# VHH binders against Probable carboxypeptidase X1 (CPXM1), part 14

Target 1, 162 residues: Probable carboxypeptidase X1 (CPXM1), of Homo sapiens (Human) (q96sm3r113to274)
Amino acid sequence: TGCPPLGLESLRVSDSRLEASSSQSFGLGPHRGRLNIQSGLEDGDLYDGAWCAEEQDADPWFQVDAGHPTRFSGVITQGRNSVWRYDWVTSYKVQFSNDSRTWWGSRNHSSGMDAVFPANSDPETPVLNLLPEPQVARFIRLLPQTWLQGGAPCLRAEILAC
Below, E stands for the ipSAE of ESMFold2; O stands for the ipSAE of OpenDDE; V2 stands for 0.75 times the mean of E and O plus 0.25 times the DockQ between their complexes.

## First folded at step 8 (VHH; framework vhh_enristomig)

Design s5 (from s1 with S31T; at its last look DockQ between E and O 0.04; V2 from the best seeds 0.00; counts 0 for: pae O 9.0 > 2, placed apart)
Fold by OpenDDE, look of step 8:
Structure s5 (fold): chain B 162 residues (1-162), chain A 120 residues (1-120)
Amino acid sequence: as target 1 above (162 residues)
Amino acid sequence: EVQLLESGGGEVQPGGSLRLSCAASGFTFSTYAISWYRQAPGKQREWVSTIYSGGKTYYAESVKGRFTISRDNAKNTLYLQMSSLRAEDTAVYYCARHDYTSGWSAYDYWGQGTLVTVKP
């Protein structure tokens, strides 16, 4: 009884609704953090195959604006699509907001702590995480916590919402 | 010891087909992405195709629709099925292992290559 995709993969969610704390380049910006998006064949192509935060970003986040209060139920993540780079997030947290100023986290009911979700172990296999409790909010952020050693916090994503 | 050994090269007429193999040993083959490269006489080495551990494949534009990369994890073998071969496909073909642990890219092991010659 999960919610359908919000529309990152299908492009139903426009680029203007995607934001991030930082990006390594325009081609690795939040508009490229879409599930199953493909990179070019050459290294350094204008449009690459993920959102990637800058190395100096101590608190990276990827944000989706649902446009209106929406019930978020899950997240799907992938690593970076590239034949030249290996980057993927291995764990992340999730936060919600109604005004993009005040945020609350998805919490584990047993511990009361912010939930840390396991993510990817390769660049292409989608990994689904259901939220412990669906949340109604306008904004949702994915906050990479760990990623491939030697790599960068890069991801593609889809959000489940209804 | 990690080893990659290409085979299957030879002489073939234009329009013909050829199947290359790359036998891998010394590592868990199934967990690695593997690529084919080629180097023609007097030219730089160029990327041909890649297959990820999960099966995702990529091809150079010059070989799309003609070449098929595949793998048999049970046999620790990478393949390159080549069809509609052209003179410009003449080259030494190499297989190369990707290393996820290196982070940003790269190939940490290469085979010695197998020669493919396309001529009448």
Scores: ipSAE 0.012, ipTM 0.278, lowest interface PAE 9.0, mean pLDDT 90
Fold by ESMFold2, look of step 8:
Structure s5 (fold): chain B 162 residues (1-162), chain A 120 residues (1-120)
Amino acid sequence: as target 1 above (162 residues)
Amino acid sequence: EVQLLESGGGEVQPGGSLRLSCAASGFTFSTYAISWYRQAPGKQREWVSTIYSGGKTYYAESVKGRFTISRDNAKNTLYLQMSSLRAEDTAVYYCARHDYTSGWSAYDYWGQGTLVTVKP
């Protein structure tokens, strides 16, 4: 019912088009926030299993530059892939932009407020959220709102877009 | 048509062992991550374990160290070796293939389930 995957999982979207507000380390940077990415063998190595914002980041966000105006229709998220840590986002909001400076949110048309999407409750189960209304924009941000208690906002994602 | 068929469930004593199988057909089994889930009476379905196409495995905290997921790509079969079984492991067990990469919908494919009962 939506558009095909933009290409985070498949690597069609290059690392240079992924940005984040912060990351705990290089190995938990935005380039690791790709659906189904798997961690390396060592905790904290360069190939960890998600994007994770710093614990003290008050405004965490994960951003994808589609490179051109694109019709975004949905988001798929997973928690952190790790044999040592359990971390996952439990809810998030979505924002869009054409210039990465002026942003507008996906709205819950019943309430008129920003939509809050239920996310993950385990590390591996993918959770799909279709946007209430598809949005045409160049940039999309996922903004974690809540996450596993005692942890940090960590996610892997895929974007559905035309 | 994608089909998943679980087998190997039954009754066991606490501390016992059981091996579940999931026979897969209708797709290229070796290229997909495959998972086990379980649903106890009156509870929501919960994730148990995943094995990726390259063989890397992941487990829910509640089963780590007691359950082992594996696959035989030549036989298109997924396994779950369960040991040190407890009463809380009583559930219907399902194998699942996630199909979130179809581009037009996110489908999960589920088997019919196999019942595991751990009786004191």
Scores: ipSAE 0.141, ipTM 0.611, lowest interface PAE 5.4, mean pLDDT 88
ESMFold2 (binder alone), look of step 8: mean pLDDT 83; pTM 0.834

Design s6 (at its last look DockQ between E and O 0.16; V2 from the best seeds 0.00; counts 0 for: pae E 12.8 > 2, placed apart)
Fold by ESMFold2, look of step 8:
Structure s6 (fold): chain B 162 residues (1-162), chain A 121 residues (1-121)
Amino acid sequence: as target 1 above (162 residues)
Amino acid sequence: EVQLLESGGGEVQPGGSLRLSCAASGFTFSSYAISWYRQAPGKQREWVSTIYSGGKTYYAESVKGRFTISRDNAKNTLYLQMSSLRAEDTAVYYCARHDYYSGSKYTFDYWGQGTLVTVKP
């Protein structure tokens, strides 16, 4: 167990290093896709507890820039923390890049296909997925494949990396 | 200037139908979730239904299967098709613009003035 959290939950990874394909609103942007982040606890808070892609986004992704070559070893995901709506991703793929332009996937070596990771089934329970093989890269993307029927792709995450 | 203007209320027999409209202006209608609320005489205002910007709908248990919320983004209009009406549905009906940023159903920015629906005993 040599690779610790990269720092999404702890804010060690700044908001400027998080990007996404789309967001339903600013209050559901990639800066909200941090493990254990919660919807606002005070009246008038404009932030909810997840990143959520737009419903029309055919190819949703959530991206973390580690800032330098980094050995990624695992991903932890949660669903959306909210008082009025349940949303969560039920499966995702993972991609890596050194330049944010050319991407390669985490592969399932038994099948030879891109690995598909089982994700969440409720809003709060964290789900850990270790990568089949750790990957050295600067950028990592989570690519939701399936999510709560009738909902939207929403997640919170932490990345395990050295 | 944000405006929400309800219409379509009236008196109806039990089991009857009504269609409520909410005309919206002064904001990008297609970007907001919009809800119907109602307030019966002597009671607190209660949630009825919500339609999200992408068209997904939610209903209070007491109206599921009887009410249908819809929106026409080209006409900036929210609708509530009410059927199988009961005496308990008698209330002033309000539309409200949802504050999408908070996710709280209690944090609406704007409310209409309401339209009265009376279902005769």
Scores: ipSAE 0.000, ipTM 0.130, lowest interface PAE 12.8, mean pLDDT 84
Fold by OpenDDE, look of step 8:
Structure s6 (fold): chain B 162 residues (1-162), chain A 121 residues (1-121)
Amino acid sequence: as target 1 above (162 residues)
Amino acid sequence: EVQLLESGGGEVQPGGSLRLSCAASGFTFSSYAISWYRQAPGKQREWVSTIYSGGKTYYAESVKGRFTISRDNAKNTLYLQMSSLRAEDTAVYYCARHDYYSGSKYTFDYWGQGTLVTVKP
């Protein structure tokens, strides 16, 4: 068994600990990249159901600050919750850092290359990926590599850590 | 290039039926919510119906029970089946794609050229 959820879904992780390379809008910002978060359609147009990077963002990333050195063991991803559009990431890489300046990737033991994790194929089904090797770090980034054709790199996530 | 092209407009008698089409190209049609609007002569453009990416539909009260919005994702085509047409349904009918970035149900980034529907004896 892996580590428990870090607390993106439960809101244990505060909004201030979530960052991103870019966002299409405030309502699609990193604070909306929480697993099972719902679109704010009924609450107005301010909040949507995922973090979404800008299309022109060549290197999109979603970052979680664990606040202290933490053992990361896995990632759960989900697509965008929205009645207006389908969006989801189909693959991503994972990076770690202790200072948010120097980063190292999750590597595949067989190839020695950065691991590319398969992600989602629909908006709602959560997809779990265990890291090939758990990593101790303060920061973790998800880096979308591919996403729905014609769509945007949008995701909801939970991090497994202990 | 994103394009929306309406067709199917024409003259019909009151109580008649008409089916409009909106051919979409240049984007992943199935991923977007699409709406019908109409503009009568001398009046403001008004919302008619919306079909979400997930297939959920909504209608203006004035057309509810008479109009049916649908989509064929394989054909990249939006439809509006109109029945029990009335004189007040006379208008240019437009299809519109919801804005990609805003997440708002009230914003649109592309419109078709429109197709005229005239209901008269």
Scores: ipSAE 0.042, ipTM 0.458, lowest interface PAE 2.5, mean pLDDT 90
ESMFold2 (binder alone), look of step 8: mean pLDDT 82; pTM 0.820

## First folded at step 9 (VHH; framework vhh_enristomig)

Design t1 (from r2 with S31N; at its last look DockQ between E and O 0.02; V2 from the best seeds 0.00; counts 0 for: pae O 8.2 > 2, placed apart)
Fold by ESMFold2, look of step 9:
Structure t1 (fold): chain B 162 residues (1-162), chain A 120 residues (1-120)
Amino acid sequence: as target 1 above (162 residues)
Amino acid sequence: EVQLLESGGGEVQPGGSLRLSCAASGFTFSNYAISWYRQAPGKQREWVSTIYSGGKTNYAESVKGRFTISRDNAKNTLYLQMSSLRAEDTAVYYCARHDYTSGWSAYDYWGQGTLVTVKP
């Protein structure tokens, strides 16, 4: 009865449609920001289970290109799956675009401000946030606002779209 | 600035015990896995043990049952309790932290090392 996954977890959304403002390394790039992706299985593996922005990134964002106008209805996030490190985003905003240049935010109409969504408090528990109003757009961005103290903005995500 | 400082090395008889410490600074210690490595003269550096950010531990087969890794997150300190020491354990012991922010290397931050000598 809900909107189905767009396909980050299932790989229906290809790596080429994922982009981010920055990445700490290739093994923490936007292609790793897929719900339920797992870290490497061996000690010393360089691929971890999340996208992580650089800590110095003043405006971190994770972007999905749906490839065509799409009705976005919700977001599911997880923290970083890692045997090496704790990291997770604790709140984020959501933005939309048709051209990846001009962006508008998901609004919290009771406050008149962009909505701030509560995110994660541990590495693995998925957290669903339904948008206050579904939005029709081609691009969606998640913009971390706060994250684990002393850590970095890291997440895995799935997008719900009808 | 990430810093790791090992201490507690020394000479010991076969079958003896030592406790190594690694004092960490310049990062949020509790968020990271930290490992012990060792290097005997003329040999490659060898993994010994890792303690992960969630508290899980892992050991090389050669030290399993004899060495215990632990951490004190309040003191930013990693420990290695070594027991039943053998001549083959003679090496310089290093603590190390992996740094995914430095690209592809497995461990980018190393301490100075502390020498453990087990007399034959």
Scores: ipSAE 0.012, ipTM 0.368, lowest interface PAE 7.9, mean pLDDT 86
Fold by OpenDDE, look of step 9:
Structure t1 (fold): chain B 162 residues (1-162), chain A 120 residues (1-120)
Amino acid sequence: as target 1 above (162 residues)
Amino acid sequence: EVQLLESGGGEVQPGGSLRLSCAASGFTFSNYAISWYRQAPGKQREWVSTIYSGGKTNYAESVKGRFTISRDNAKNTLYLQMSSLRAEDTAVYYCARHDYTSGWSAYDYWGQGTLVTVKP
């Protein structure tokens, strides 16, 4: 098996360490992008079931601040938890940074290009991707590349690190 | 040893009802979310429903309003009550445990499945 979770699901990682390029609402903010988080009673309240980027966001990203240099080894993603809607990311890229200004991507060993990771095909099945090469950095971003047709770029996530 | 064992499958006519069971053992059942999946002949396995440890549920659009997932923690058993069954519901149905503590894929254990056939 892989490295242990960083603590998005367990809330070990505080809300202040989660950021995003955009959010459709507060209830769909980065603090709701935690693995296995559950939506509230109704969609559109303060407690929706994922982080969702705005539809107009041409370059969406979800960011986790590990607080210190950390060896990232993998990512787990889910779609949006919702009884009313289906939204999930189908592929994403991963970037790393030490200062949140300069970023480098996770790259394939064979091609040397930025790796595109397959993500979800349903709202609840967690999908694990191990990084081709573990990376030491303070910040990690998930960058949705594709998502459900007719849906929005929404995800819940956990980061693996050891 | 963690085990999941599905039962309750069989043949049923369109519009009929059927209740599946998934007997769990080897772990604290109440601490885990459990899902139902199904796989029709020649098709990929698809998510059907999930019930979380706290009892919240979610359903695939194709089964919403017809299927009900539930659990009995005292019996370590997951259920899927199916009603208004359709031909397209024909599939092998699997239960799967969610576990992310190891950092591996969330579904770490699967049952062997139970066949549901909906036909006149």
Scores: ipSAE 0.015, ipTM 0.266, lowest interface PAE 8.2, mean pLDDT 91
ESMFold2 (binder alone), look of step 9: mean pLDDT 83; pTM 0.832

Design t2 (from t1 with T50D; at its last look DockQ between E and O 0.09; V2 from the best seeds 0.00; counts 0 for: pae E 13.5 > 2, grease 24.5 > 24.2, placed apart)
Fold by ESMFold2, look of step 9:
Order: sequence, then C-alpha cells, then structure tokens
Structure t2 (fold): chain B 162 residues (1-162), chain A 120 residues (1-120)
Amino acid sequence: as target 1 above (162 residues)
Amino acid sequence: EVQLLESGGGEVQPGGSLRLSCAASGFTFSNYAISWYRQAPGKQREWVSDIYSGGKTNYAESVKGRFTISRDNAKNTLYLQMSSLRAEDTAVYYCARHDYTSGWSAYDYWGQGTLVTVKP
C-alpha cells in the first residue's frame, strides 16, 4: 500500500477521536473498532472485539478524527472477533469531512457514483481497499451498506494515510 | 422473541445413552455460539459444552470423550449426544445463548431445562 497506518490498531489514535452513529453497548463501542482488537475468552467478559451499530440503525457510520488535514489513501477492515457470535460488514462506502458537518464521498471513477467497497466474509481476514483517489480531509467515515444476514453491522478497522 | 426449548431427557441406566435437543427460534441461530449447562441437586449450575458459530466445540473435563455437542443450522437445533452415562450426570440440562457484549443477565437466554436421570 505504501502509506502507513494512521494508528487505530496501535492506539496512536485515542479513543476520544473515534465516534459512531450508534453502539449496541459500551463493550461494542467505537473504541473497540480497532484492527486486531480481541474479545475476552470467559463468560462475564463485557468487552467484545468490534464496533457494532444498533440493529435498527438505518444509517450506520464509524468515524475517525485525524485531528488535522490528512491524506487518506486506504482502509483495512475485519469482522467481529468474538468467542460466541459471528458478525461482519460485507460492503461499505467512505465519506470525508473537514468539519464533521458537511461530507463528501469517495467516488467510483467509471460510474460517477459513490464507490461501494467489498468488505469482509469472515471474522478475522483483513480486507484492504485502496481509495480510487486519495482525499485530504480531517474526518473519515465508514458507512456499512450490507452485512451478514441476520446480524448487525460490526467492524474493526485501520486507516492508511500519508 | 428468543426462545430455546430443550427435549430428549429421561431415565436411563448407567452406561446408557441419550440425545438432547434444543430447538431455537427468534434469532439467526447460525450466527451464535450455543452452550449446554447442567444443574444437579444441591449444586451450582455448571458449564458442560459449547459450540461456536463456525462449528468449533469445547467440553468440560468431566464429560470429555463421552458427550458430543453438535448443531444443525438448517433446523435451528442444538444437540448433545451423551454416552457412557454415570450417576453423576443426573441433572437438569439447559441450553443457553450468551450475549457478553450487552450485559451479564439481561441478555442471557436460557431454556426451561430437560431432566436426565441415571438410575440402576
């Protein structure tokens, strides 16, 4: 890919810079949407290994505040790490913003429409999507479009940025 | 609404076999790990076995090699094949779905239980 990770996995991006449209619980909040984060192994553990939106959320999104203008070039996603349940996003769109109020999408060059990125088909295998064109912005959103039938939109992510 | 219904319990001689079933409804069964538990008189409820959504199985040491957990995702049914039964296996057996990400008690779903009695 060439561009390095922004730092979701490594915790260089603090929890306060992650936000989401909704969460099923605190243990599935946006702070859990970090690539390679893992769940506990025992009954009674409250933290699972993903961000998961509420099932009734009609317009789910996961947002990262880079804190300054940043050249975003790619996204890596995983499904939910869980000892008890499978969930994963199967496609998503990407949006950008400078003020978290007005958003523009990553475009598919051939159609002129917002690009839809194929995502995951299992809980753990990371899937890389390079943006068709890198975008300079402060904020990036992942917007799940489809997910495992009968499940919820759940993901872990890393952002590539130069 | 989530429902779990156990069946297949009964009386059996030592060394005998039983197959328990747990019929699930109200959720997408194939997406969840499901567990068997049991409770003998005067004891706390104890974990017996689980099966992950991908089919991986785990067993308590006391039943390893004698019990086999399985699932039929097309029928939304969990099974426990019990063999070489002993007096200490006498208990009410429960199936359960756990939701560790939402809370401990409010999102745990349990069946009503089915009684297994090992008699001479």
Scores: ipSAE 0.000, ipTM 0.240, lowest interface PAE 13.5, mean pLDDT 85
Fold by OpenDDE, look of step 9:
Structure t2 (fold): chain B 162 residues (1-162), chain A 120 residues (1-120)
Amino acid sequence: as target 1 above (162 residues)
Amino acid sequence: EVQLLESGGGEVQPGGSLRLSCAASGFTFSNYAISWYRQAPGKQREWVSDIYSGGKTNYAESVKGRFTISRDNAKNTLYLQMSSLRAEDTAVYYCARHDYTSGWSAYDYWGQGTLVTVKP
């Protein structure tokens, strides 16, 4: 049933293959945007529980480099793992690229517009979205569109690919 | 202005039940996680339960199986159904909104509290 995980949770995808438009800190960097990753004992250390974009980032994105052309079929998202803070993305868009320069979006079949995917409503429940149509590309980006009011655009993710 | 107002407190016998309410106003209630806390006389304030915007609930070990947190987003109201009440449940109960933007506290707004007294 569907494609297997690309390997964000399992660490099959190395940290060097994860990038982001911005990060609030190193501990909230893209290497921490892995599904089911757990925060350290205290927030603000090197081991926080999500990728979090900066508040002033007007166009935040989380990027995974598959290393080679890959068929992406779905995305799983979580919010931030934290005892002290609730932050999660509530919706996002998905984009693809072969060269990290030119991007195309996942689009709705009905409208032809970029699809907006519902994401999380709590920090820990994983939310799966299948792409309307699988896409072959090297790079995939998650672009947070909305997030918890008063919070930050934070997420943990896994990518499905085959 | 953000406001939280607890109600429903009172005196009950051990083994009894009571339902607390927290009326919220001044913000989009459905977007926030909210907690119940309680403070017994001479003791520190302690976390009791919370409910996420998506409906996930959590409980302190001391109240698991006895207390049920819920919310009605249409009424902007948080509830705490308490059953099998014990003397040690006696406290002022507070509702608190989770905060993400400032301070080391996880909460930015608190109600004034409602007193629950469990005694024969």
Scores: ipSAE 0.006, ipTM 0.244, lowest interface PAE 10.4, mean pLDDT 91
ESMFold2 (binder alone), look of step 9: mean pLDDT 81; pTM 0.822

Design t3 (from t1 with K64Q; at its last look DockQ between E and O 0.06; V2 from the best seeds 0.00; counts 0 for: pae E 13.9 > 2, placed apart)
Fold by OpenDDE, look of step 9:
Structure t3 (fold): chain B 162 residues (1-162), chain A 120 residues (1-120)
Amino acid sequence: as target 1 above (162 residues)
Amino acid sequence: EVQLLESGGGEVQPGGSLRLSCAASGFTFSNYAISWYRQAPGKQREWVSTIYSGGKTNYAESVQGRFTISRDNAKNTLYLQMSSLRAEDTAVYYCARHDYTSGWSAYDYWGQGTLVTVKP
């Protein structure tokens, strides 16, 4: 699989380095978008099982700050861990930045267009996507494009970097 | 070649029951999640239900408690048992295979559909 995980699952990456365009609640904030994180006992508490963007968010994104220039090579995604709800992203784009202001996308080699990555078809199966070309940047964003019909754009993730 | 073929559609009275089937071929059926969708006349296609490879199920709110999705892996067949049918359940019903490698959509193959008509 190439590069090791950046540390979302292991908590090596602190909560302060995770950002998002929006969140449905604190318990569904970016700090809950960590691979294999488990929901709490009750739905809607402080410990829900994913990051979930607001439904009104027309351009949702999940951001990881690597803290320094880092070579990103891949992304692993899951859906929401929940006993009560089914929500997962089915496709996403990836963007990079060095200053969190100017962004460039991961592009397909063949078309030159921004790559759309397939994501999940169930809540728990991790899905790995390698970037067509590894990118060196400080920031990486996952931009949900499609998600489960009737659900919300929710994900858990890990970033691969070396 | 991957194929999905729906059957079992027909006319039924309100409150009645009907069982749809989706015959799958050309792939390892047991490894995939499969969904039912439906499209009513003049409306957009909507998700109805999903059954995962391990047997876990999910349902749209509009059919919760009335519809039951199931699968027989030995027969490569997906089922939708519909009960307490309503006029608004009238639609062409499609089965679709989940595939997260398709890029934009979580579904890569669809059947041709089977018509369900609920009327007195």
Scores: ipSAE 0.000, ipTM 0.257, lowest interface PAE 11.5, mean pLDDT 91
Fold by ESMFold2, look of step 9:
Structure t3 (fold): chain B 162 residues (1-162), chain A 120 residues (1-120)
Amino acid sequence: as target 1 above (162 residues)
Amino acid sequence: EVQLLESGGGEVQPGGSLRLSCAASGFTFSNYAISWYRQAPGKQREWVSTIYSGGKTNYAESVQGRFTISRDNAKNTLYLQMSSLRAEDTAVYYCARHDYTSGWSAYDYWGQGTLVTVKP
């Protein structure tokens, strides 16, 4: 660790720099995928407690545009904040891009394969994953691989970057 | 207090259709994700489908395109419309409510089950 938060939690990264492959509703859109964001008290609110992809989304991703070349060093994730439902991602991969068109993955150097990061097992406990190697890029994607059985890929996140 | 009661099981020929129901009571049904599971003789329980409060749905690969999950919040009832049934769909079908206190099992209340038999 050592690099500070990019600013998803603090809103230094504006909503317009967050994008996703799909969302279950506006209230579960990428603008809600910010670490420690809290849902409203009603199910289906415009202010739900995570980003959640649609279940039929075969390749879900959550994307952050840092706005400029940035050294990404780590990712912190939480599950969905809700008094009504439990959803969380249990593993994810990470990809980077300079132009949002051509992507490369975070690699596990010992296996030569894309790294798969263990994620969450409850709604609120943050889980930190340091990248095996920091990457300089403008865009970072989290790509859920597995999630709570019977649920949807839902997460809140913070990015560590210098 | 929380109860889930399945019905609608029975015998059906291959290629046939059947509709299962799950009557819910003792909680605010419209606020929960509810799932169908099934258990064939001698096998572990297997997830089939989930419907969320907002109506979004998800299906196991083995039933995609053949089964449709739905809910009627006014009647506190979950449904599973099954079509193009196969012998491997023979199982006891259970409905289950999402668990808000544990991430291990995902679900905290289960029905008693209803038997579906697809005759070879």
Scores: ipSAE 0.000, ipTM 0.152, lowest interface PAE 13.9, mean pLDDT 84
ESMFold2 (binder alone), look of step 9: mean pLDDT 82; pTM 0.826

Design t4 (from t1 with S30R; at its last look DockQ between E and O 0.40; V2 from the best seeds 0.00; counts 0 for: pae E 12.6 > 2)
Fold by OpenDDE, look of step 9:
Order: sequence, then C-alpha cells, then structure tokens
Structure t4 (fold): chain B 162 residues (1-162), chain A 120 residues (1-120)
Amino acid sequence: as target 1 above (162 residues)
Amino acid sequence: EVQLLESGGGEVQPGGSLRLSCAASGFTFRNYAISWYRQAPGKQREWVSTIYSGGKTNYAESVKGRFTISRDNAKNTLYLQMSSLRAEDTAVYYCARHDYTSGWSAYDYWGQGTLVTVKP
C-alpha cells in the first residue's frame, strides 16, 4: 500500500534528472542507476550495469530530481548488473532538498539520528526500504555508507513517491 | 599485500592431464576476474583463460575444449584443469588478477609462475 514508482525503471524520469557526486565512467554514470537496468556485453562500455561512484569519492551520493515537490515514501535498491565483477551497496542514508543546496536527512523516530538503511547482499535481488516518515521534497539523494568489501559503491534504484 | 602463488606444474606425457592451482591472498578473491597466462621458451607471454567474478569463463582458441578454468572462493584458489596436453602447451603458467580500473585487458598482480613440461 505504498506509493508507486517515480519512474527510474520505466524511464519516466529522464536522464537529465539523475545526478551523482562522481562516476567511474560514463557507462557507470547516474543514468545507469535505474532499477533492473542491464549491462552490455563489454566491460567498461557505454552500457554498464549500475551507477558507480569513484573509489576516491569520500562522500558518494546518487540524486534524483522529481521536478517538483513530491512526497517520497520509499527506496528500492539493487547492486551492479555485471558478469565481470561484483559491486553493491550494503547500506545507505537518504537526504532530501528543495533547492539542491540545503539538505535534511531521513531520521529514525526513536533515536532522532539519521537512519541507515540496509541495502543489498547480492547483485540482483531488489531491496525495499520504506522511509520512517514520508518526506515532501523536490530532490532525493541516496548516500552509500557501506558496500561489498573489495567492491565499489554501485547501485541501481527506484524511488517510491506519490 | 596482494599475493598470487601458482603450483601444480610438472612433467607430463602428451595426451596427459594436469591441474594447476593459484592461491590468492591479500584481497577479496571472489570479487575479481582472474586469468591464466603462459610463456613458452623464446616466445611472448600469451593469454590462456579468464574466469570472471560472476562465473563467466573465456578461453584462448588454442586451449578451448581441453582446458577448464574454475575457482573456489572459499579457498581463495584458482584452478586450471588441463587435458589432452600437447608439446606446444609447454610453458611457465602464470595467474594474474584483473585490474578493473585500468581497462579490459589490464592486470595489476601476477604470480611467479609454475612450469609445465609436456614431453614423451
């Protein structure tokens, strides 16, 4: 009984509305961070299987612009689609903004601290997390906190909003 | 420290079989593609086979159907099962870790090699 998908998987959300702190390559850019997107046949081509932050990026984030104030209610994540290597985020935080400059986090009701959401334990199983409290904002960021040891912070995602 | 150590080399007769091992340490083994290379006397090092983290495998045409690459992630070990060995398979065999940050054909770590000699 949650909100419907915002449209990352369906491509209703255009590439121009997706942004990231960094990307390992064009083929691993934010436009490839769409739920159930499939990698091409060649490693490192223009059609890789996730958004992946640079290894040197100390504070990686994946951003979706909803275009207008929207009530976000949940997030679905996957790891990287690839036959070559394994990369997936194991936990992340969520932030919101109306101007892409001032951000506030999704917080736990009990502790008042920023919530850390469990993410993936394999590359393909979608993991749904509902926000403790739905938030109205224009922008939403996923901030990887931990990821597969020896891997990179890579994800595919869908946002739930209504 | 990343380390790769080959073993299992030896002398075999033509048509024989041999299994090589590559023991890996110092990194998350299961996350990397790993390859076998070989270098025959007086020749350049050549690619033999690759196994990717997802389990996909690839082989040089010269060894296809005769060699099988596999891995045991629990043991951090790469294997090369060689069958129907030929004289031209004589070489030092190396295992190498794929460097994903430097391109498709890049490798950043190599073992010291193990010698395989195929002769009557």
Scores: ipSAE 0.029, ipTM 0.306, lowest interface PAE 5.8, mean pLDDT 91
Fold by ESMFold2, look of step 9:
Structure t4 (fold): chain B 162 residues (1-162), chain A 120 residues (1-120)
Amino acid sequence: as target 1 above (162 residues)
Amino acid sequence: EVQLLESGGGEVQPGGSLRLSCAASGFTFRNYAISWYRQAPGKQREWVSTIYSGGKTNYAESVKGRFTISRDNAKNTLYLQMSSLRAEDTAVYYCARHDYTSGWSAYDYWGQGTLVTVKP
């Protein structure tokens, strides 16, 4: 009854389906926001193990295009895999869209307010959040709300969908 | 404005000890790996030691067992405790912040250096 991974970790969701509000660099772009992706440890490797928004980004988001209407049921997040830094998102909201222009949020069914999901407290431990109400949409956004003090919003993710 | 300021250099006899400090400002110190490098006259700058944001340390083979890198995140300060000093340790010592997006050897900020002289 649980939904399987959409395919961020497995690369079934191609890099072209991933977008973000901003990125600190190409090596921290949305294509690096895949669950369990690892930093490069060789000299000259520009790829680190997360998507990271710019520190100045007031409205950070990470977006996945499922390519077709899809029933989203949950999100798994990790912090940044890095030899250099600690960074992780500590809470986020979730939004959905059919056209990437008009968005609606995941709601806390008890209050009717936007649901805020507790996220990570270390770089590697995956944290699962089931959506209060699964949503059918083409696009899903994760919107970091809080993150490690003095750092940037960085995450890796997998989406559960059927 | 990112700044790194080394201090604690001076003259010492062979076998002596010295502690270097690097005061950091203008960035979130605890989130970065920080390294010590040194440059002797007529030689290329060489890596000495790194302390990662999580506290793990690494050392060049030439200093293992003699030098200890540490950090005080509350004071935004990096340290290098040098013991059993030798003439070949004579150099200007620099602290450097790692570029968080590049490979191991990339640095985006350097200090001005502090001179350590081990008398022959």
Scores: ipSAE 0.000, ipTM 0.207, lowest interface PAE 12.6, mean pLDDT 85
ESMFold2 (binder alone), look of step 9: mean pLDDT 83; pTM 0.842

